# Ledger of designs, part 11: VH-VL binders against DNA-directed RNA polymerase V subunit 5C (NRPE5C)

Target 1, 233 residues: DNA-directed RNA polymerase V subunit 5C (NRPE5C), of Arabidopsis thaliana (Mouse-ear cress) (q9m1h8)
Amino acid sequence: MEETMAEEGCCENVESTFDDGTNCISKTEDTGGIESKRFYLARTTAFEMLRDRGYEVNEAELSLTLSEFRSVFGEKPELERLRICVPLRSDPKKKILVVFMGTEPITVKSVRALHIQISNNVGLHAMILVLQSKMNHFAQKALTTFPFTVETFPIEDLLVNITKHIQQPKIEILNKEEKEQLLRKHALEDKQLPYLQEKDSFVRYYGLKKKQVVKITYSKEPVGDFVTYRCII
Key: E = the ipSAE of ESMFold2; O = the ipSAE of OpenDDE; V2 = 0.75 times the mean of E and O plus 0.25 times the DockQ between their complexes.

## First folded at step 4 (VH-VL; framework fv_ecleralimab)

Design a38 (from a2 with light chain S31N Y49R D52N)
Fold by ESMFold2-Fast, scan of step 4:
Structure a38 (fold): chain C 233 residues (1-233), chain A 121 residues (1-121), chain B 107 residues (1-107)
Amino acid sequence: as target 1 above (233 residues)
Amino acid sequence: EVQLVESGGGLVKPGGSLRLSCAASGFTFSNAWMHWVRQAPGKGLEWVGRIKSKTDGGTTDYAAPVKGRFTISRDDSKNTLYLQMNSLKTEDTAVYYCTTEWELLYAFDIWGQGTLVTVSS
Amino acid sequence: SYELTQPLSVSVALGQTARITCSGDNIGSKNVHWYQQKPGQAPVLVIYRDSNRPSGIPERFSGSNSGNTATLTISRAQAGDEADYYCQVWDSSSDHVFGGGTKLTVL
């Protein structure tokens, strides 16, 4: 409906012109069985994020309604059933796994259990953990024992898709050859490119890694396309 | 103006029954998950139970001490929440509060003034 | 059954900082909410999700939550802060759990 200042989320009462914004704090939505709605929103955002990262995502998953989600997973979804495993469109041998964690503390023992659970998953090249509890320092370090990148997102960070709120730039990761060509063409070294921090919301959304160079394209009328490059630090 | 008003409290004998009502105004009641929370005289807060919105199946959940004896229901056409209390015990003596759940956070943001239920012979 | 433990009472001098604790097994992994209750009145939500204030709650109210202890901090204590304070969490097996409550006295 409205794209200019529309916000997606549980506090949206766009259809209710008589609902004061202050009432939004009560978050009394009839689409909101809290546990199942939380998982539904986070899982939908995860699929959108994976699609935007170039993974092959089934359109049926992206168009799933809250009612349909509850019919499939119930009001207290089993965490193992919520998992997502999808291949890259460009290289189907490379898959990503999204694991929904419970409310129990995540410890080194929890990480070792994950190693055992995924040992038969051939072609896994990345993993995302969706967290409902805080991860201690030792558990965080244990994530480095995986042979691929493991990202974490508090479930609250996935309740809203940040790329849908405002027109966002197109982001493309340069491969090694493209990066070298860019540096030669502009007589630049990696350290001389403008930086984008690892903690940036877009860096996290697209799963960008330190030392990667990205091409960012802004589309703006009447200016047209504006291109810039950033090195992730 | 958001408001919850409880009524129906009073004196009842052990083994008796009582029905509490909570009238809601100023928000979309049909969308809300509603809860009952009680507080015995001089004691702390204790969750009693909830009822989900109709779109979430209108299902109910209860704390162990009241399960099988209490029933929560709602009438969205009247913006009213109910608590039917059967087989009342002296341990059920408390102020009963009607409250809304701040969804996704499991917090209680809107509370009624409470209604006192005294179970005594 | 999940349990939250609070001290029965805490005293603070006018204008000083009060700290009320809420202890639970790995409570730092849960979202903690805090309620203020004055005699004869309904509870009022003063902190949600560990450290956030609802509209209308003064900035001198703050919260933290890590490990096994969550803390409600009331800076520059005023006479009007005298009340009972309750912490609350949601637990998958125990549902909604309240602490026993702490009476704050402003001296």
Scores: ipSAE 0.000, ipTM 0.412, lowest interface PAE 18.5, mean pLDDT 80

Design a45 (from a1 with heavy chain D56E; at its last look DockQ between E and O 0.01; V2 from the best seeds 0.00; counts 0 for: pae E 3.6 > 2, placed apart)
Fold by ESMFold2, look of step 5:
Structure a45 (fold): chain C 233 residues (1-233), chain A 121 residues (1-121), chain B 107 residues (1-107)
Amino acid sequence: as target 1 above (233 residues)
Amino acid sequence: EVQLVESGGGLVKPGGSLRLSCAASGFTFSNAWMHWVRQAPGKGLEWVGRIKSKTEGGTTDYAAPVKGRFTISRDDSKNTLYLQMNSLKTEDTAVYYCAREWELLYAFDIWGQGTLVTVSS
Amino acid sequence: SYELTQPLSVSVALGQTARITCSGDNIGSKSVHWYQQKPGQAPVLVIYYDSDRPSGIPERFSGSNSGNTATLTISRAQAGDEADYYCQVWDSSSDHVFGGGTKLTVL
């Protein structure tokens, strides 16, 4: 049954022949529907993230329903059609590209293919890869060969938008002058502030860089607002 | 042990032809991009050309001074890279290295010891 | 065609820090690789992707790249570091480009 199992690989719980009438693709196992929903959620979050980072995002993309998404892209979307390319509002010559990667392991060959595919995209200054599989060590290092920042997000991290959680604190990013004034006011150096790690979900969502400082305001009913400052490391 | 060994160098007259070989061992040759780099006596390194893996198209690219005269090929069953040099000129006199582009993009992580080609009347 | 410029030679006292530059138009947007070549030997990769070291290359070799200049830094220079050093990039119009090479002399 090697041939049968290979053709039904997405139904890895294939059991004995006693499963007649209980095929691995039953009415409760709609892999096409799950795939399209995951892409829809991740793609919507990506648009919201890009808007919040200052990119020009069409409002229609932010309000797209799952039904509308499926009517355009289908139940098993072609990944290249899911790509997002939008300009920065403050400098429309600068564009960011979001690429949805497949389920195969990501190797150096994958990065080579990306270089070829994007050679025609004029004005790219950043890229985001949405991953469905592990990226090996050499592929990760090879991302530095692009002349711009390349970020990676596992698709699972984009299925919900973390900024919409009601219990998230208020976050304000300090500019250079505000950071300088804060440090002077408290006679501090930036290394004396509490840290947020560069891989923190909030840091990644906004694309924050090392040495930036954020003001975090926690609002709780019993005690009111609490303010803290953290430095990205 | 990863190793590249060039052979086939020698003395040829201008206008002549020569074929270089590069024997590879210790890695999956068929997945690698392979390069030729040359160095004229007392001078610096100069990229000559590359051949991609066959699974990535197997295409070749050449530096301008050698386009149309040099041809890179590979035989994955023999783990061997070739450089066919035609219409040789005195300025082609150099040590010819084969070099591997494997898991580091755009970088040559393993080099052979080189084979000398002398083009002289 | 894209060109890389290196100083012809650099001298460093034993135990001191050597810096070898590689200049190119907007080289900071490219990945720079560095090779060491001793007389009569094949080149050896010592730095890739601007600042990464292959296995077996000591930590006293480091690299940086920004603007129009990439730099190979060799701290605590040893007699065995005396060699020619080449920078290299890939460029869309010129493909692989090497600098002219720098002879490092350890005094």
Scores: ipSAE 0.373, ipTM 0.716, lowest interface PAE 3.6, mean pLDDT 85
Fold by ESMFold2-Fast, scan of step 4:
Structure a45 (fold): chain C 233 residues (1-233), chain A 121 residues (1-121), chain B 107 residues (1-107)
Amino acid sequence: as target 1 above (233 residues)
Amino acid sequence: EVQLVESGGGLVKPGGSLRLSCAASGFTFSNAWMHWVRQAPGKGLEWVGRIKSKTEGGTTDYAAPVKGRFTISRDDSKNTLYLQMNSLKTEDTAVYYCAREWELLYAFDIWGQGTLVTVSS
Amino acid sequence: SYELTQPLSVSVALGQTARITCSGDNIGSKSVHWYQQKPGQAPVLVIYYDSDRPSGIPERFSGSNSGNTATLTISRAQAGDEADYYCQVWDSSSDHVFGGGTKLTVL
């Protein structure tokens, strides 16, 4: 019913999202290096993504201009200086780390080096690697040696924010009890809920995991809120 | 190592009572939904009941044959699951397993070795 | 109450493919899990969510689920595959339901 009808509108809005990342209001061309602009765009999107996932992000980072970024990090930013480490808003003891990787191939040795580098980072519960090269099968498998989930994003996927300039829905990840109550109330199995694929850009943006159920609330004038549910498959 | 160890099984007369324990180690027990599953001699697996984590309400649910007679409880400070069995019947004779429910799935990913309960005069 | 039906016994020749079925009303709408149990041992999860394998389970084990029948397939059967196999689902009204079990014999 309501959830089914809301789902149709939700999918259309998300899939039609567009952000070119190259806005110009004065007709003045961007001046400076392509490399610093790429890192600026990716880092800004990463902060927006983390804020949307419920992490405590400094407003100064969200409002940073390209010119200000270049004054701080230079034309050839140092990768370690680009790292982001922020706490979860609801539980400040839980932190996420975003690591920008170089262009050299990522090997098992690279993963071991990361283990050493983060060994004194207390409270780390998740990590994101921003990639400039493809990981081979062995390096990918080595990521499972971390005691928390490690996500990877090609830097190209962070050059634009897929949620920007569209209505922002309220996203709530249901815990197992909330999921079970939803299924019982509607006499449904999880395979009968509307779904989103793991590879979906929306799913990746919010860091959703297979079998999680999300409650999506859209505010629409004048009728008020629309609620829809999605199971990640 | 992730492990579940049951204890407390034995011989009991019809109408009697028995308490089973399941000691958990190697994972955060307080977050886990825990189950009891039984198997009568030479028969198949039968779900007995479950208890949810305290953060998700700590409620219990039971299979129809045991409802009103069996009680499931947990002590998170001791990482221990319990099954209190009252008004035992000959039909309750079985190996009793404790099992952990996978966090995002309704599957049982970790099982104990089981403890035998025999209800006979 | 929701019920799952399995054949009591299935035989397979060494190196051949065994298929164990699990039948239930509209079982294709449910996620099916499969357990292997050897004599005197606890059950071991071998397939979850219809077709996914836990770490350590060989690729010879696969699953499918559609309509009224779910199937566990064991390719290139080995002597060590002899066991009882149980399917299991969660149902919003009946909670956790197991099939009656199938004894697999490798000849």
Scores: ipSAE 0.518, ipTM 0.828, lowest interface PAE 2.0, mean pLDDT 86
Fold by OpenDDE, look of step 5:
Structure a45 (fold): chain C 233 residues (1-233), chain A 121 residues (1-121), chain B 107 residues (1-107)
Amino acid sequence: as target 1 above (233 residues)
Amino acid sequence: EVQLVESGGGLVKPGGSLRLSCAASGFTFSNAWMHWVRQAPGKGLEWVGRIKSKTEGGTTDYAAPVKGRFTISRDDSKNTLYLQMNSLKTEDTAVYYCAREWELLYAFDIWGQGTLVTVSS
Amino acid sequence: SYELTQPLSVSVALGQTARITCSGDNIGSKSVHWYQQKPGQAPVLVIYYDSDRPSGIPERFSGSNSGNTATLTISRAQAGDEADYYCQVWDSSSDHVFGGGTKLTVL
């Protein structure tokens, strides 16, 4: 029952009046600088993602500095100039388009306008929309009217490349033969492999599809390489 | 339009040979794994065999009942799949379908209308 | 060899729900595909990977797979749904395996 009296130690407010006139340098937050930085980061990550998906990407785009980016696109980039259109390395006739959307709500009208705008682009087989606003259900449905797959990414998901922050496992997508060999070798079904969900950021980054199997290699010194396989579900 | 069209079916005697063809259109045939599936009259579907894409080795696999007698081949320049059938038996009587395997899915998404092979004395 | 078992026939009244089963050893661990075949026609893929629908297949068609039984469900059965239905799996030892087929009659 011992009522240990917690002594209220009166920390005396020593009002040390040190008058040091440290000029509050009003950090004029160059608000223009933040927007350009966001687009730079997102665009860079988009190029990295496209490279990792097997598209032909110019190394100059991957090595572009923020300063160089601002020199080319300005502090308030025009969204149309930010667009990326690159061919698939395995099939140069197939191109993917990355479109940066504005901050306005994306409506069916917006999607239709985009569809008209890109209708003259020959060889588009895929599109990525980088979103700065929420897309309503009707606009999402309107995306299905494109003759190719349209993926959507919130711009926030592209500000950081998820593959750079993790001990970068080597990821290899198995072809049909390799997948079959793996399953036969172990007398396994694809459902018996560990899973990655389609909504997983990693799956989205690599553009992996259902029932693809990925080989993930972790290098851990001194133990060596650890290999695991995962099926996309 | 994606299409498969089988041809070459007909009447053949036991021990005879027949070659079926399947013409593909509307998709990149060279990348597709192609299969033959047969259906005896009034019976179910039976997998016959497959040929993989050339990029993935172009290897073939066969069901046990046809192994050693049937050969699957492809001519990617002609978008054509073939089934060479030798040493035909009465039990090989069936409608033969060519089918495309859906990529990585082990499902058949495109089928031809089939061609009838009748093995009879 | 891996084997799939289907009932020979299933009957359903017009507008009712039909269920066609496909049984196999631990089939729940496999991806099951379903095909519709109408008389004199080629098979058509109606369900893949247990429950996914190809484009153009009505939402009335659904699939499930668990344990030793996969099920094709056809809701609001129509006269045009009268057909043979086949389940199919891939097996590491047997390759592609079809069920014996089920004749669906719409009454």
Scores: ipSAE 0.392, ipTM 0.754, lowest interface PAE 1.6, mean pLDDT 89
ESMFold2 (binder alone), look of step 5: mean pLDDT 95; pTM 0.960

Design a52 (from a1 with heavy chain H35S)
Fold by ESMFold2-Fast, scan of step 4:
Structure a52 (fold): chain C 233 residues (1-233), chain A 121 residues (1-121), chain B 107 residues (1-107)
Amino acid sequence: as target 1 above (233 residues)
Amino acid sequence: EVQLVESGGGLVKPGGSLRLSCAASGFTFSNAWMSWVRQAPGKGLEWVGRIKSKTDGGTTDYAAPVKGRFTISRDDSKNTLYLQMNSLKTEDTAVYYCAREWELLYAFDIWGQGTLVTVSS
Amino acid sequence: SYELTQPLSVSVALGQTARITCSGDNIGSKSVHWYQQKPGQAPVLVIYYDSDRPSGIPERFSGSNSGNTATLTISRAQAGDEADYYCQVWDSSSDHVFGGGTKLTVL
């Protein structure tokens, strides 16, 4: 009944146990091949995103090839098998769950079912839903009933890792003390810092929230390191 | 009929302790999330904390003003919810309600009658 | 922390429509619940999930929620509707947040 009591349900249940002796090759229509490729790309990007956010990600998951993915999950993957559950490196008791949703409309009833499915996952501090259909306003509101932050990503947003197409920056979220020191050093108010909008793809990728201040360090060969600060609005 | 009845309120000095009880009847208490909500004289409602059902982990959450001083517990065999209040402050003076929390919506659908706690020197 | 703002008081003539507002940053993305509290009594849930009524609550009670404002509407107001009304939401950082309450007077 303790807040800190750990149960092994989440990470053991993220990927279904698969019999290594079973080789499932199914011949599907072209549509099935496209579907498995979309899930492969989105899942790979999700793992990269979670790694970049400071979660403990298995290197084998990051290096998985499309053909290996299809050998494990098939041409039409079971959505529950695609789920990701990983702990924060800095605090292993805090876990994030990534849930891949189907193409059917997401309703309040769908959110209720998800609530029940994860009720035994002790240590969840965040969740990401990967969507194949838009959530209506009521379903979006139902996400606020979870006791942690739930982010949503259209699957299309995860088919390409946006950070791979720019110079890879070092991202640091400033804590309260660091933020105060920055404000004192530059005589800046929170609202006077340069900003990034919450809906920006970069902000969503790193899961940044309103009022957070981030330090972004770019490494440039001719100039060296370039540091910039942004407040999320 | 569904009912919640609080007891244990009274006068206590600053720094003192008090334990409140809430007796539940008319529903399956063991499956319910339960909260405490307080209301200072002439003021509005303020959430104090919750305890989840044992099937949902039996975990507790607290509002910042009471965290570290108050403890919520439950005894499902007796259909009873408890609030242990330590290091009481004058700001804790309020009517304390126990309420059934509708877990999916985070709404309070059933409320007790309340019990008055007065913290005064 | 997340905060909800309600007017301190609202007056309505007998038989007319009362509207009680609840303002919060992007409250339209949250589920709003409304409670009625008569003097010396416990609160009673009168609207949940923005606009749904619990069993036993008359149809003259309705709710809406969009943008930065949620509204409790009481049509054909009766003397028995005099009470304090509280809005409430859940927020991931603040947990349960109540508005300050609105005293409804039926004239």
Scores: ipSAE 0.000, ipTM 0.402, lowest interface PAE 21.0, mean pLDDT 81

Design a56 (from a1 with heavy chain L104Y, light chain S31N D52N S92Y)
Fold by ESMFold2-Fast, scan of step 4:
Structure a56 (fold): chain C 233 residues (1-233), chain A 121 residues (1-121), chain B 107 residues (1-107)
Amino acid sequence: as target 1 above (233 residues)
Amino acid sequence: EVQLVESGGGLVKPGGSLRLSCAASGFTFSNAWMHWVRQAPGKGLEWVGRIKSKTDGGTTDYAAPVKGRFTISRDDSKNTLYLQMNSLKTEDTAVYYCAREWEYLYAFDIWGQGTLVTVSS
Amino acid sequence: SYELTQPLSVSVALGQTARITCSGDNIGSKNVHWYQQKPGQAPVLVIYYDSNRPSGIPERFSGSNSGNTATLTISRAQAGDEADYYCQVWDYSSDHVFGGGTKLTVL
């Protein structure tokens, strides 16, 4: 569960050989830009997050190294090339788009430009904006004009995958029928269930929405599983 | 081995100017985003401003109280960060720290020992 | 402008657990870093991204962050832990924001 830090770990020392394979060279420092590292880490975390939400993610994207990332995207990646568009495993007609925003303040004009850019994207069901700058109230309101849910993440929230820090419980989102059956079985209304706030990091990672009920299973070795239910508010 | 050393602090009258230097050693300075952070006597830490690496555009950003009066620059050939302070006010009296932003983390992992700037008549 | 609030001082008995809080509006949605500053010395990063320790920082130091409060926890407090502690976040409208600092006294 411990994260490695590039500048403090043994991964700071890279051994390489010349093309003829006769000599090893070590102690190579990473001389690349910080911005390309942030994009690489945020994009990797985004893929991990989408996989955990049930989207079909290519294993090659999850195993991409920083060096490989830079060889593909360069030190100043084109933001449009960083975009992720993947289908839901259970329904491939439903896709999610992750858009990396630049450092300029996000305005209503920026949001309108996104509408135009995605107008031909068939099957888009959800969108995530990765932010590097402020979004004013008007731009935030403009996000509600999309016909699907748009989530935002400051880029720094994606530099470290929070689910890798502790043993995460198994999460199952109950559909409308399952929720109704649970409430009927326990003779409870959803307002009587314990709550999780929509701004909670865990809730945001899994993209949970207000009024959803989730079944959370904690594995407690060697004792066994503990099950609880939460309503998102 | 990894070290930041500030210099150039001293006593100056209100309206005066000072240039602070920060000498870096033990890491690849040219790739680092560098910051100035200050601390008034007996008070807390306050961010002053930043300069990005040349690879990331070499741009600068400043806290509101110093914007328009202070200028941050760097000389990668000398592994040195600078803070040019103009139109100094008594409120600028502080220990000025040079700090490295820790790669992609928005945190400060290496700090200098600081240099005292006193603005008074 | 985003602001962080810390208590001015906290006392802990030798060998006991100290808890230093950092309060901010919805701080649980931000990534909190913690610095230790001993008298006459530069700050030292002791916790980053809410709960992670840099190399060389003892496991007695831990952190948490949820809702409106982040907490630095120092278990088995030692005399050498006596210092000022600062929380810090990055916010794209306010840039780097520090708390006012908490003086930890080890009794």
Scores: ipSAE 0.006, ipTM 0.540, lowest interface PAE 10.7, mean pLDDT 83

Design a59
Fold by ESMFold2-Fast, scan of step 4:
Structure a59 (fold): chain C 233 residues (1-233), chain A 122 residues (1-122), chain B 107 residues (1-107)
Amino acid sequence: as target 1 above (233 residues)
Amino acid sequence: EVQLVESGGGLVKPGGSLRLSCAASGFTFSNAWMHWVRQAPGKGLEWVGRIKSKTDGGTTDYAAPVKGRFTISRDDSKNTLYLQMNSLKTEDTAVYYCTTEGGYSLYDFDYWGQGTLVTVSS
Amino acid sequence: SYELTQPLSVSVALGQTARITCSGDNIGSKSVHWYQQKPGQAPVLVIYYDSDRPSGIPERFSGSNSGNTATLTISRAQAGDEADYYCQVWDYSSDHVFGGGTKLTVL
């Protein structure tokens, strides 16, 4: 009964998708605007990611072409202008900020400067830093001083949207009530659910937190939907 | 900083009623699942009941010893949790704590108030 | 109704390791949380989800959970660790269940 799930062709498609996706970007011969193209790709992926996480994203940003991006931001985009700040669709008072960092090393001083810069932004609930440089251990610890979760992504991780290259299942994040009802309905303890690790690319893409549960629905015609659940560990 | 402050405790006769309040600050109260936990003098902790956020249905659940006698409610506009205690018994004598169910960590009690003492005695 | 069992008391010498157990049927399938309560004070969460520490809790506090027994371990015990310790789980049929508590004495 697991014939469709177990087909070797599915595994080959996944491997080819990862390899081809990375190589596709590397094969571009547009060397005159490498910097603007990197920011364009990363920003587009960031908007797609935020939309998939339930944030209100302007469709114009998702459909923006490279040439249109360059007409707005130029060949050497100003980092501050690239920032994204969008509200949750379900609660517009809660906003997420995406900050594009420069190539300079990120230190505790850099994190303190960011605290000052965002001090007047009312409603910030989360932040994402897009990195072009390494963070030392002290800078990483300093991120815990924010009153909300701060995620980091190397810019390289945002040059390709991995969800577009894999046959995309429908992913739903369960709230507390839905998780509790699931556990009660099936007489399960929270540790009896299959798991996904925090470092998994899909977990990072959706910004999932430890102990959250996701419902994954695979649509397989003509057999219909297959549902599975995963707990983040 | 998260703060929870209970009030309304005191001496009451068996069969009487009393209403406890818990004033919350330092977090988004409207999104939080709130609980009452009690502790009889010299005894252990005992869960009393909870109320879920309005987004999660606003439903209440109670421990068997208090079901039908106690009612939990909330006023999100005032960031206040309530426990209405009716038909009080001597075994209800305890310090009553207001506590929050932890954010992304489900089922733990991450913040507690100082407690308010309820004494049921003739 | 689900029940958790703790020893009434545990003694540890200053600087040594204290171990407080919490026993329950198949408790290893549940997530265990631990609370510290000092006389006249509210409980404080010291371990959540078996082994995670809240910010501000020293690394001397650790937890484990397997089979029918969960354990809170306090290494390099200090006088300030004297307190009552409670384990707690959620159960789909019993909701929130606390152990009876263990009094830790540091000699």
Scores: ipSAE 0.379, ipTM 0.769, lowest interface PAE 2.9, mean pLDDT 84

